VH-VL binders against q0atu2. Designs and how they scored, part 122

Target 1, 119 residues: q0atu2
Amino acid sequence: MLDKKARIRTSREYRNVFEKGKRLSGRFLIIYYVENALDNNRFGFITNKKIGMAVIRNRIKRQLRAIVREYQGQVKNKHDIVLVARAGIGKSSFEGMEKDYIAIMKKAGLFARNANKID

## First folded at step 6 (VH-VL)

Design u54 (framework fv_recibokibart)
Fold by OpenDDE, second read of step 7:
Structure u54 (fold): chain C 119 residues (1-119), chain A 121 residues (1-121), chain B 108 residues (1-108)
Amino acid sequence: as target 1 above (119 residues)
Amino acid sequence: QVQLVQSGAEVKKPGASVKVSCKASGYTFTGYYMHWAKQAPGQGLEWIGEINPKSGGTNYNQKFQGRVTMTRDTSISTAYMELSRLRSDDTAVYYCARDKYYWESLYFDYWGQGTLVTVSS
Amino acid sequence: QIVLTQSPGTLSLSPGERATLSCRASQSVDSDYLHWYQQKPGQAPRLWIYGASSRATGIPDRFSGSGSGTDFTLTISRLEPEDFATYYCQQYGDSPLTFGQGTKLEIK
């Protein structure tokens, strides 16, 4: 689980990321990211009905949280990052999501080039 | 160790309601979704729905939508499944099952012992 | 919904024999979301194989799972008396979650 301090929780926080942040699109994910005034990163997750039924959306959220948690230590600090799941993500494998996350985070300059899965 | 202990067998008339309980122990109750499944006599398993014990949020199988209500009492780590407007084909053993997320997979790693609900006139 | 069809419905074998159980999906299922459960009479199902090919904790290595797409298989290399039970496949890849109708493995 992500620490509560590492979570975007309020509508205002989300709005700030969407309005002031940068946007990058991957195959399965869109990320919005902006620097924050904190010493830690905060993550938000958005799934919509285009992905599928609620149980699927919840599953996707769980998987994305797991991915974010796994690579949390490899992400540059002082960022608010919102992950928006794209419609096709429901048919993707976990590995596919992970690969897309790594790729898009690297493209954003938030991830080290040598970022690898942590066992 | 993880344990899910369900309430005892129920006998109901058609049109009545039944509420089955599932008491969890051995783990953080609010940390795992709880699922419910139906197994008619001599038949396979059917997914009814799930509940997030932390938020109380639920997702139901469309087949049971409008008749099933899942709730929980976090103070006693207990999940509830209520089925209303009972009919004969609701006769079955009902199971609660803990949702487990492990890396790229989601599955039911622990099950209650089951609760027999008999609906007869 | 995704329909899982298991075959055969009943499999009669003797201890020491090899058992092969099939689970066919009406549409493709990610292998990470295809699971097998064992159930004995009067008992709750028990997780047996998860992610198509991973044995649950405590499951003997005589059990193996394989497959992808729409075709999945549970294999028991050498049957033990305690292996005779009903086995269900289940998909967690789409809503609603669904189970196969089960294969009853009975002693000949």
Scores: ipSAE 0.027, ipTM 0.703, lowest interface PAE 4.6, mean pLDDT 91
Fold by ESMFold2-Fast, scan of step 6:
Structure u54 (fold): chain C 119 residues (1-119), chain A 121 residues (1-121), chain B 108 residues (1-108)
Amino acid sequence: as target 1 above (119 residues)
Amino acid sequence: QVQLVQSGAEVKKPGASVKVSCKASGYTFTGYYMHWAKQAPGQGLEWIGEINPKSGGTNYNQKFQGRVTMTRDTSISTAYMELSRLRSDDTAVYYCARDKYYWESLYFDYWGQGTLVTVSS
Amino acid sequence: QIVLTQSPGTLSLSPGERATLSCRASQSVDSDYLHWYQQKPGQAPRLWIYGASSRATGIPDRFSGSGSGTDFTLTISRLEPEDFATYYCQQYGDSPLTFGQGTKLEIK
């Protein structure tokens, strides 16, 4: 789904975001985020067993990647961002997850002001 | 064993700044987030913001954004909250509180004793 | 922001009676992120119930929490003298974190 360059892949990279980053809680998502030294953004995704069975967790993870991909052009460059799915996300609609993502990214100051999709 | 000990009461003039400290003991300081909350006389609690003591990363309630600064010193396990351009409605008891690291355990399990800040002429 | 409204503002009861304290949210809050704190005059708040229904360490079993969506309840089955205090609900479901205005439980 997302280009390999746009993905956080190793445990070490996830740990770096958690330890050096900021945290912001949304309704269905928590994001951890930190500026990186690269020329691109990278995203990580965490879905824990509290959400439900593996099929539900895998669906949520795919939907979150799709949302991130759709709005990647609006995210301020040079950031590592980890999305952690919260309890209750499994009962959310795709649109509910999308709206929460937009809201939390705006609150974090991570969306560029000229982003047409967010009005 | 876990304790959060805050600095003593402060009396300030309008327009001044105040810096409250919260010294942690009995646990790994950098393993838990630290939050700050305000309680005006006779009123309820209001969340000010949070700091990650390991990174120094902060997130503030927009109501206090621009006037609050949270910092920490890991060498002495102490968190700080500085509030600037004080107004009379900043008169309150300010609390620090500890937040567990796990995503499922987001609640304030230990609180400091509070610091009374009085803003008056 | 999510507004939490507690009722009643003051509840006057005698030891031995049952207390029911309400917390209503302006928007749905996942129960895992709804908590209750007890505060006595001159003291810091203390975690009492977390995740709507889980008792914090050392809290007597006469205290129970319940609820989901927008309606949450703290129940004390048989009041003891030390239970008279102010109780605050809090949500950690959305930023900014918010507290209710409190319910003061006082001796009749």
Scores: ipSAE 0.263, ipTM 0.804, lowest interface PAE 4.3, mean pLDDT 89

Design u55 (framework fv_recibokibart)
Fold by OpenDDE, second read of step 7:
Structure u55 (fold): chain C 119 residues (1-119), chain A 121 residues (1-121), chain B 108 residues (1-108)
Amino acid sequence: as target 1 above (119 residues)
Amino acid sequence: QVQLVQSGAEVKKPGASVKVSCKASGYTFTGYYMHWAKQAPGQGLEWIGEINPKSGGTNYNQKFQGRVTMTRDTSISTAYMELSRLRSDDTAVYYCARDKYYWESLYFDYWGQGTLVTVSS
Amino acid sequence: QIVLTQSPGTLSLSPGERATLSCRASQSVESDYLHWYQQKPGQAPRLWIYGASSRATGIPDRFSGSGSGTDFTLTISRLEPEDFATYYCQQYGDSPLTFGQGTKLEIK
């Protein structure tokens, strides 16, 4: 799992990102991102009922956390980033999610242009 | 009721800039993203970009990137779209439109009446 | 970007007839992110159908939307004089947001 210090935990923290951050929409994800006053990035994850049953939502969250964890070293620091799962994500493959994440993060300027999967 | 009222028609020369305003009322201005769309004469609609009225954050269609600037004045619930280095193919009606749910359904439930911008020598 | 192609470009019908408008996407779009707007000359577009099949507030039940994947349809079961207008489909399944080129429904 992500380090506790790398997680958005409180409602206030989420609200701050939604209110002050920028938004970008991908195929399966919407990201909200804003600079923070820390030396690290923090990530939040949101799934709603339109994604599917709780089991599906939890699966999606696990997959998104895995993706974020894998690429966290390539993300520009000092950002709070909230990932909102879109309705179609439940039908997507893990690779599809990953591709969408990379694309949207690059578009946001949070990834280097040459960001690739690190094995 | 929700209303979006845009500024009047503009006539500009090539190379000039135009700034269109969109005044919102009947709802919390900062609570909804504002979008802008272009419609050339007799043509369809083209998405220009969006702005978060709360933060001022923007996202633009790359087609307009570098020439468009979206801003807002929260004190008067007004969004602005400025288009620079105008050319003849910028002649169009420009619309502002409210995004209903920025994290669920991304559609425009309310539109401004449109602003005609004519670019001619 | 996702390209939406509407057909036909122009549809000429008489009041009382059935109208079928097509919107084809260059790639799959989730139904929740496919919408329709109506526009009359000199007016702004108006939300008509959202999420492929949900009528916006105040929209008569003679209008219906359907479809999934890459093929979506707007149907008017029995045309009324006020229904003659241009209809646009729109997607936000992927960035950037895009519109179809529109279908003009005109009176025969």
Scores: ipSAE 0.017, ipTM 0.695, lowest interface PAE 5.4, mean pLDDT 90
Fold by ESMFold2-Fast, scan of step 6:
Structure u55 (fold): chain C 119 residues (1-119), chain A 121 residues (1-121), chain B 108 residues (1-108)
Amino acid sequence: as target 1 above (119 residues)
Amino acid sequence: QVQLVQSGAEVKKPGASVKVSCKASGYTFTGYYMHWAKQAPGQGLEWIGEINPKSGGTNYNQKFQGRVTMTRDTSISTAYMELSRLRSDDTAVYYCARDKYYWESLYFDYWGQGTLVTVSS
Amino acid sequence: QIVLTQSPGTLSLSPGERATLSCRASQSVESDYLHWYQQKPGQAPRLWIYGASSRATGIPDRFSGSGSGTDFTLTISRLEPEDFATYYCQQYGDSPLTFGQGTKLEIK
């Protein structure tokens, strides 16, 4: 579970990331991201109707939080990052989502170190 | 009526820089991302990158990273793409195109007319 | 990056005939993120089909798109003279965004 302080909580905070940030598309994820003025990173998660039913959307959201938590030590400090799940993610494995997350974070220049956990 | 109007043709020498403009009208400039694409003579399209006109935040195709800079001026609804250290293979028509701000319906619904950049000695 | 391969490179047909244009992706692309553009000589590309199968505003119903996974098709049921152009497929499924090399539809 992500610490409360590491979560984007309000609609205004989500809007700020979308409007003032950058965007990068991955296979299963789009990230919106902006540097913040805090000491910590914060993450937001969006799942929409293109993914599937509520049960699937809730599973995806839980799995994305687990992935983010596992790799949070690799993320450059002081960023607000919103992960938006894309159509097709519901058909992906946990490993597929994890690989896409690592790839997109590296492409965005947000990983401070090599994030490969098992090599 | 949505329009994207680009600056005129440019002829540059190798090693020079070129800055192409794309003036938007007929919509809220800051409500759409702006993209740039390259088309070499007789070839297909290649994506260069995108800019968020509201923030100025950019993401570039790695192939152009280090040589391309995208900016905008919201007071005149104009986006710019500057390409530096020009080579002969940068000779191409450069297009701007818009897409939605959020993750829904991401496609290029309107394009500029194109700007021919010729790099020759 | 995802490579899009279009076939044939050139398709020579007469008005009134059916055209079938193929786009193959090196990796699976969700249909929502596969688009087609039409380009005539000296002109900018124009959005033609988005999300694999949805016609853009003003596009005649003789045009249809289909496909999923790695195989996508643009079909023109009965060619009109103004349909002879180059068609490009594009994926928005993974960064960097990529286009196919194009299929040129020419009069026989």
Scores: ipSAE 0.394, ipTM 0.841, lowest interface PAE 2.9, mean pLDDT 90

Design u56 (framework fv_recibokibart)
Fold by ESMFold2-Fast, scan of step 6:
Structure u56 (fold): chain C 119 residues (1-119), chain A 121 residues (1-121), chain B 108 residues (1-108)
Amino acid sequence: as target 1 above (119 residues)
Amino acid sequence: QVQLVQSGAEVKKPGASVKVSCKASGYTFTGYYMHWAKQAPGQGLEWIGEINPKSGGTNYNQKFQGRVTMTRDTSISTAYMELSRLRSDDTAVYYCARDKYYWESLYFDYWGQGTLVTVSS
Amino acid sequence: QIVLTQSPGTLSLSPGERATLSCRASQSVYSDYLHWYQQKPGQAPRLWIYGASSRATGIPDRFSGSGSGTDFTLTISRLEPEDFATYYCQQYGDSPLTFGQGTKLEIK
C-alpha cells in the first residue's frame, strides 16, 4: 500500500497533472507527470470501463500500486505521476505491467541513473 | 473551423538552426497536444516529439534529443519547433499535427500544410 | 520501437477495382492504437481510419479497416479516381510513435 502522502486523491489534483504535465505512452500504461513543490512523489491511478468489469479494474489498480511501491525508491523526487491503464492491460501479466512501467519511467527520465553509491 | 498554418520554406547551411512555426485557430489551443513529424524526400513520416501547449512540457523522440526544442506562445496560439546543428539529412517537410490530450493517447486529427526545410551548402 | 511494414509498396489498379492494403507490426499493437492516413502529393497527411476500423469524419463507406495483433488491413471496395494516393499506417501503442513506409496506390 502507498502512504497517504504519496497518493493523488482529488479530481482537482488529477486534473492539474493532466493539464500541466507531460505524457508518455507505453504498451499497457500512459503516464502523465509534472514536477511538484512538495518534498515527496505522489501517484495516481486511473482505470476505465474499457479494461473490463469492476473486479478486473480493481485488480489492475492493486497490481499497479504494488509495482509503484516496489520501485518507489528509484523515482526522482518531487513529481506527481498519474498512471492511466490502457485498453488491453487486462490481458497482460503482472510481469508485463512491471516491465512496461520500468520502460516508460526510464524513457521519461524519471528513474535515477545511480542505483548504488560507488567509490 | 480548425486550421494549423505553418511558416514558409527555409533554406539553411549545414550547422545552422531553423525554427518552424505552426499557428492554430478554430479551437482552444491549450486543449490539445501538438506534435511534430518529419518527412524526407521520397520517404515516410517520422515522429519528432510533442508539446503540451498549456504547460510547455515536452517529450522528444530519442533520435532527435539534444538537437530539437519545442516551444509555444499561448498569446498568439502558435507552436514552434527549432532544430539545431543542421545536416543534409535534415532536408525534409516538417509537419505539425494536433492530438487530443484526454486520458488516452489518440490520433492526429488535423495537420499543418508542412514546411520544407532544405539544408545545402 | 515497433516497426510497421506495409505491403505492397506500390499497388497499380484501375477505377472500379478492389484494393487491399496490408500493415504488419513487428510486435502486437492493440487495435485502438492503429490508424491510417491518406496523403496526396504536395499535401499533408489526413486522418482516414482510426482505431483500426473507425472511419474519420467525411470518409466514404467504401473504405474499411480491420485487423488485430500484428496484422492490419485497409480495404477499398470500389476505387474512385480520388482514392489514388499514398496510405500510411501508424501506431500509437508504444513510444516512439511510428509510421509504416506507405503504400502508393496508382492508376494502372
Scores: ipSAE 0.183, ipTM 0.766, lowest interface PAE 4.9, mean pLDDT 88

Design u57 (framework fv_recibokibart)
Fold by ESMFold2-Fast, scan of step 6:
Structure u57 (fold): chain C 119 residues (1-119), chain A 121 residues (1-121), chain B 108 residues (1-108)
Amino acid sequence: as target 1 above (119 residues)
Amino acid sequence: QVQLVQSGAEVKKPGASVKVSCKASGYTFTGYYMHWAKQAPGQGLEWIGEINPKSGGTNYNQKFQGRVTMTRDTSISTAYMELSRLRSDDTAVYYCARDKYYWESLYFDYWGQGTLVTVSS
Amino acid sequence: QIVLTQSPGTLSLSPGERATLSCRASQSVSDDYLHWYQQKPGQAPRLWIYGASSRATGIPDRFSGSGSGTDFTLTISRLEPEDFATYYCQQYGDSPLTFGQGTKLEIK
């Protein structure tokens, strides 16, 4: 689970990321990201009804938080990053989501070191 | 059903401002981002920026930052783009275009018919 | 910003021929965010192919898109008279959003 300080929680903070941030898509995820004025990174998570029922959406959210937590030490500091689950993620494996996250974060230039070395 | 109808052609002098409108119909106006793009005569498309009609929040291409202002009026489902301090190289057709919300793949699925803005002395 | 370079700038062909239009990105672009638009003179652009390979609703199956990374292609298997237009590729990954300069497909 991510520390409270590392989570985007207010609608205003989500809006700021969407309105002023950059976007990059992966197979199962879209990330929106912007530099913040804090001394830490914050992450937000969005799952919509097209992904599936609440139980599926809650599972995806938990798994994405676990993935983000695992790799948080590799993310360039002072960013607000929102992960939006795309249609199709509900049929993905945990490993599939993890691989997509690593790929998209590397493409965005947000990883400060080689994430592939971490098991 | 979905339509984006833009205001008519404008002729402006250098240094003036122009405000183009884009009236949306056939969908929930606040459920989709609205973008503006420019096409100079005989040239390709250039993205100017986007507005979230729900929040009024904008994100502009840095090339136009300081000269462009995007607004909307949700009561009449209309988006506006105002470009100030006009120069001859602002002569172009300006398009509004609709974008699926951030929950899905992002592309411009519907476009307005375009508004010709001519800047001449 | 990501620069999209389309080639050729003008492609002169006859109805019945195959057309291959290229779009090259200066940096890797997620294929989910590479799109193609068709524009005829005096008209607004229309979404043609989205996500590199998906045809928009109503687009004939003679059109196909392919590619990933930096190299993308729009192919028309057998040109019809109505296909002669300018085609623009676009990336919608990183801001600012950018378009290629266009490939004008004209009758020989």
Scores: ipSAE 0.016, ipTM 0.609, lowest interface PAE 6.0, mean pLDDT 86

Design u58 (framework fv_recibokibart)
Fold by ESMFold2-Fast, scan of step 6:
Structure u58 (fold): chain C 119 residues (1-119), chain A 121 residues (1-121), chain B 108 residues (1-108)
Amino acid sequence: as target 1 above (119 residues)
Amino acid sequence: QVQLVQSGAEVKKPGASVKVSCKASGYTFTGYYMHWAKQAPGQGLEWIGEINPKSGGTNYNQKFQGRVTMTRDTSISTAYMELSRLRSDDTAVYYCARDKYYWESLYFDYWGQGTLVTVSS
Amino acid sequence: QIVLTQSPGTLSLSPGERATLSCRASQSVSYDYLHWYQQKPGQAPRLWIYGASSRATGIPDRFSGSGSGTDFTLTISRLEPEDFATYYCQQYGDSPLTFGQGTKLEIK
């Protein structure tokens, strides 16, 4: 999974990204992102009760972390990025979430290189 | 108590630029996103883009990308939208609108009164 | 992009009647990101219903919103004179944000 140093962990850090960051919406995901003064990227993950039961929300969080980890090498350094899962994400496939993530990160200009093709 | 007050009507020639202002009061200006929307005479609404007043970060509708620039001045709680290379079909009322920037509250809860921009010559 | 189609374009009714306004999306919209705005001539739009079904502050309970996926409805159970206006649906589900073309509710 992601190293401790690559995770946004406190409510204060999440608020900083929401207040100072840019927002971009995809089909299943919203990202909030801002440059940081660190040597690395940090990621945060938010799922709410509108997505479904705790089992579903926890599964979505695990899948999103796996997707982020898979593509972390493509993300431009020194950003704090929060992924917010939308209500419809619970009905998405893993591949659907992955495609949405790649599309939104490319649109945000956050990929340092093109992501690998998924199929 | 929340109020968004926009600048007055403008008449411009094709090819010119226009800069519309939206002055916020009654809330913490940097706590909410500001959006801009266009409404041509007798037509519906069209989203132009958004700005985060805290960071200055912007996202624009691709239809306006390259012609629109959104800025803000936090010292006077004012947001600006500049539209360049004006065409006759840019004639419209332009609105600013406030948005809660957290994922659960993505809607326009307060709107400015609108600014009529007429492009003619 | 998600295209929102409202129907009917114009709805002519009398005070006291029930109004049903439809908003259809070309692609599925999250339930939480479909909103309705009321606009009267010469005025700015005003938030009316958000998240498909939640009434904005101060909006009378004769207004209700429903729907999910691609089909959304705004219902006014018993029209009052002040309800005659244009209603726009809006999705915040995908970029670019889009609005429907509006339904004009007019006095018969």
Scores: ipSAE 0.006, ipTM 0.598, lowest interface PAE 10.2, mean pLDDT 86

Design u59 (framework fv_recibokibart)
Fold by ESMFold2-Fast, scan of step 6:
Structure u59 (fold): chain C 119 residues (1-119), chain A 121 residues (1-121), chain B 108 residues (1-108)
Amino acid sequence: as target 1 above (119 residues)
Amino acid sequence: QVQLVQSGAEVKKPGASVKVSCKASGYTFTGYYMHWAKQAPGQGLEWIGEINPKSGGTNYNQKFQGRVTMTRDTSISTAYMELSRLRSDDTAVYYCARDKYYWESLYFDYWGQGTLVTVSS
Amino acid sequence: QIVLTQSPGTLSLSPGERATLSCRASQSVSSEYLHWYQQKPGQAPRLWIYGASSRATGIPDRFSGSGSGTDFTLTISRLEPEDFATYYCQQYGDSPLTFGQGTKLEIK
């Protein structure tokens, strides 16, 4: 479960990330991300009805929260990050979503390892 | 009426920099991402990068990273793309195009007319 | 990055004929994020088909898009003179976004 303080909760907070942030798309996920003025990272999750019925959307949200929680320690501090599930995510495996998340976070430079990469 | 109007043709020498503008009208400028694409003579399209006009946040294609800078001026609804250290293979028509920054709008519905940049000695 | 390969590079046909243009992706792309643009010489590209199969505003119904996974197709059921142009597929399924190299539809 993600800690309450690590969650983006209000529509205004989501809008702030969309308006002030950058974005990067993966196969199953789009992330929107911006530095915050807090001492911690916060995550938001969006699943729309084009993904499928409520039972599918709820499964996807649960699985994405589990993935984010697992890799929380690798994320650069002081960021608000919103994960938006893409239409094809409903047919992905858990492993497929996890690989996409890792790839997109590395491309965005949001994992600590990426900041210290040496050629 | 949505319009994206780009600056006029430029002729530059190798090593110089060029700054192309794209003036938006007919919509809320900060409501849409702005993208830039390159098309060399007789060739296909290549994506250069995008800017969020609200924040100024940018993401560039790695092929142009280090030579491209995208900016905007919200007071005049204008986006800019500056390409530095020009080479002869930078000769191309450069296009701006808009995309909604909501997750559903992931296509370019309106394009500028293009700006021809010629790099020659 | 996802590479989009269009075939054929040039398609020579006469008005009245059926045209089939292919776009193959190096990796699976959800159909929602595969788009087609039409470009005529000296003009900017114009959105033609979005989400693999949805016609953009004002596009005639003789145009249809289909496909999923790695294989996508743009079909013109009965060519009109104004249809001769270059068509580009584009993916927004993964960063960086990429375009195919184009299929030039020319009069035979």
Scores: ipSAE 0.077, ipTM 0.717, lowest interface PAE 5.9, mean pLDDT 87

Design u6 (framework fv_recibokibart)
Fold by ESMFold2-Fast, scan of step 6:
Structure u6 (fold): chain C 119 residues (1-119), chain A 121 residues (1-121), chain B 108 residues (1-108)
Amino acid sequence: as target 1 above (119 residues)
Amino acid sequence: QVQLVQSGAEVKKPGASVKVSCKASGYTFTGYDMHWAKQAPGQGLEWIGEINPKSGGTNYNQKFQGRVTMTRDTSISTAYMELSRLRSDDTAVYYCARDKYYWESLYFDYWGQGTLVTVSS
Amino acid sequence: QIVLTQSPGTLSLSPGERATLSCRASQSVSSDYLHWYQQKPGQAPRLWIYGASSRATGIPDRFSGSGSGTDFTLTISRLEPEDFATYYCQQYGDSPLTFGQGTKLEIK
């Protein structure tokens, strides 16, 4: 589970990320992301009905939160990031979702240890 | 009803630039991403890039990066694609196409009629 | 980039026959990200099938899409005169977005 302060909670906050943010698509995930004016990163999660029944959607959300939590220390500070699960993600393994997340975060340049980062 | 209406055909010389417009109507312009695609004579489709009309944020196919610029004017619900340093192989029909935000951003549900750009000396 | 290869390039058939159009990807594409468009000469492409198997609004049930991984198929069970057009597959799973070269369905 992610800390409450690291979660995007309101429809207005989600709308801001979708409207002002950049978008990148992976195999099972789409991310929308924008810089924020806070001291921390915030994450949002969307699993729409096309994913499957509530049991499947809740499992996917839980697994995505676990993945995000594991890698949160590698994410560049001061970003709002929304993960949108695509139809078909319900048949993916945890490892498959994790690999997709890492790939899209690297493509977005959001990991702190990216090639362009001054070290 | 949703419509995307593009500007008319253009004839340009090599080295010039062209700016194609795509005017949207029948929906909230800022609620949907806009994509651009190229179709050379007798050939298939090639994706050029996309713009988020609300933020102005863009993402371009690397093949066109450095020559293409996408912009929009929300006051008139119009998206623009400018292609610079034109070559003969830029002769093509250029299409704008609509894509929705959120997880529904999967496909192009409405297309403009196309703009023929001819590059000739 | 993901290369989509469509076959055959041209398919010559008569009304009433069954058409099967292939789209092969150079690497695996989630079915959710594979789409088909129909294009007639002088016209813009039109969304036909999305997510490999879902018909777009207004598309007749004689059209069906199937496939997963690298192999996708568009099938027309019984051709009507208005079905003769070029069909393009497209992937939305990875950047850059790519289209196949098209299969032209023509009257024999």
Scores: ipSAE 0.006, ipTM 0.555, lowest interface PAE 11.4, mean pLDDT 85

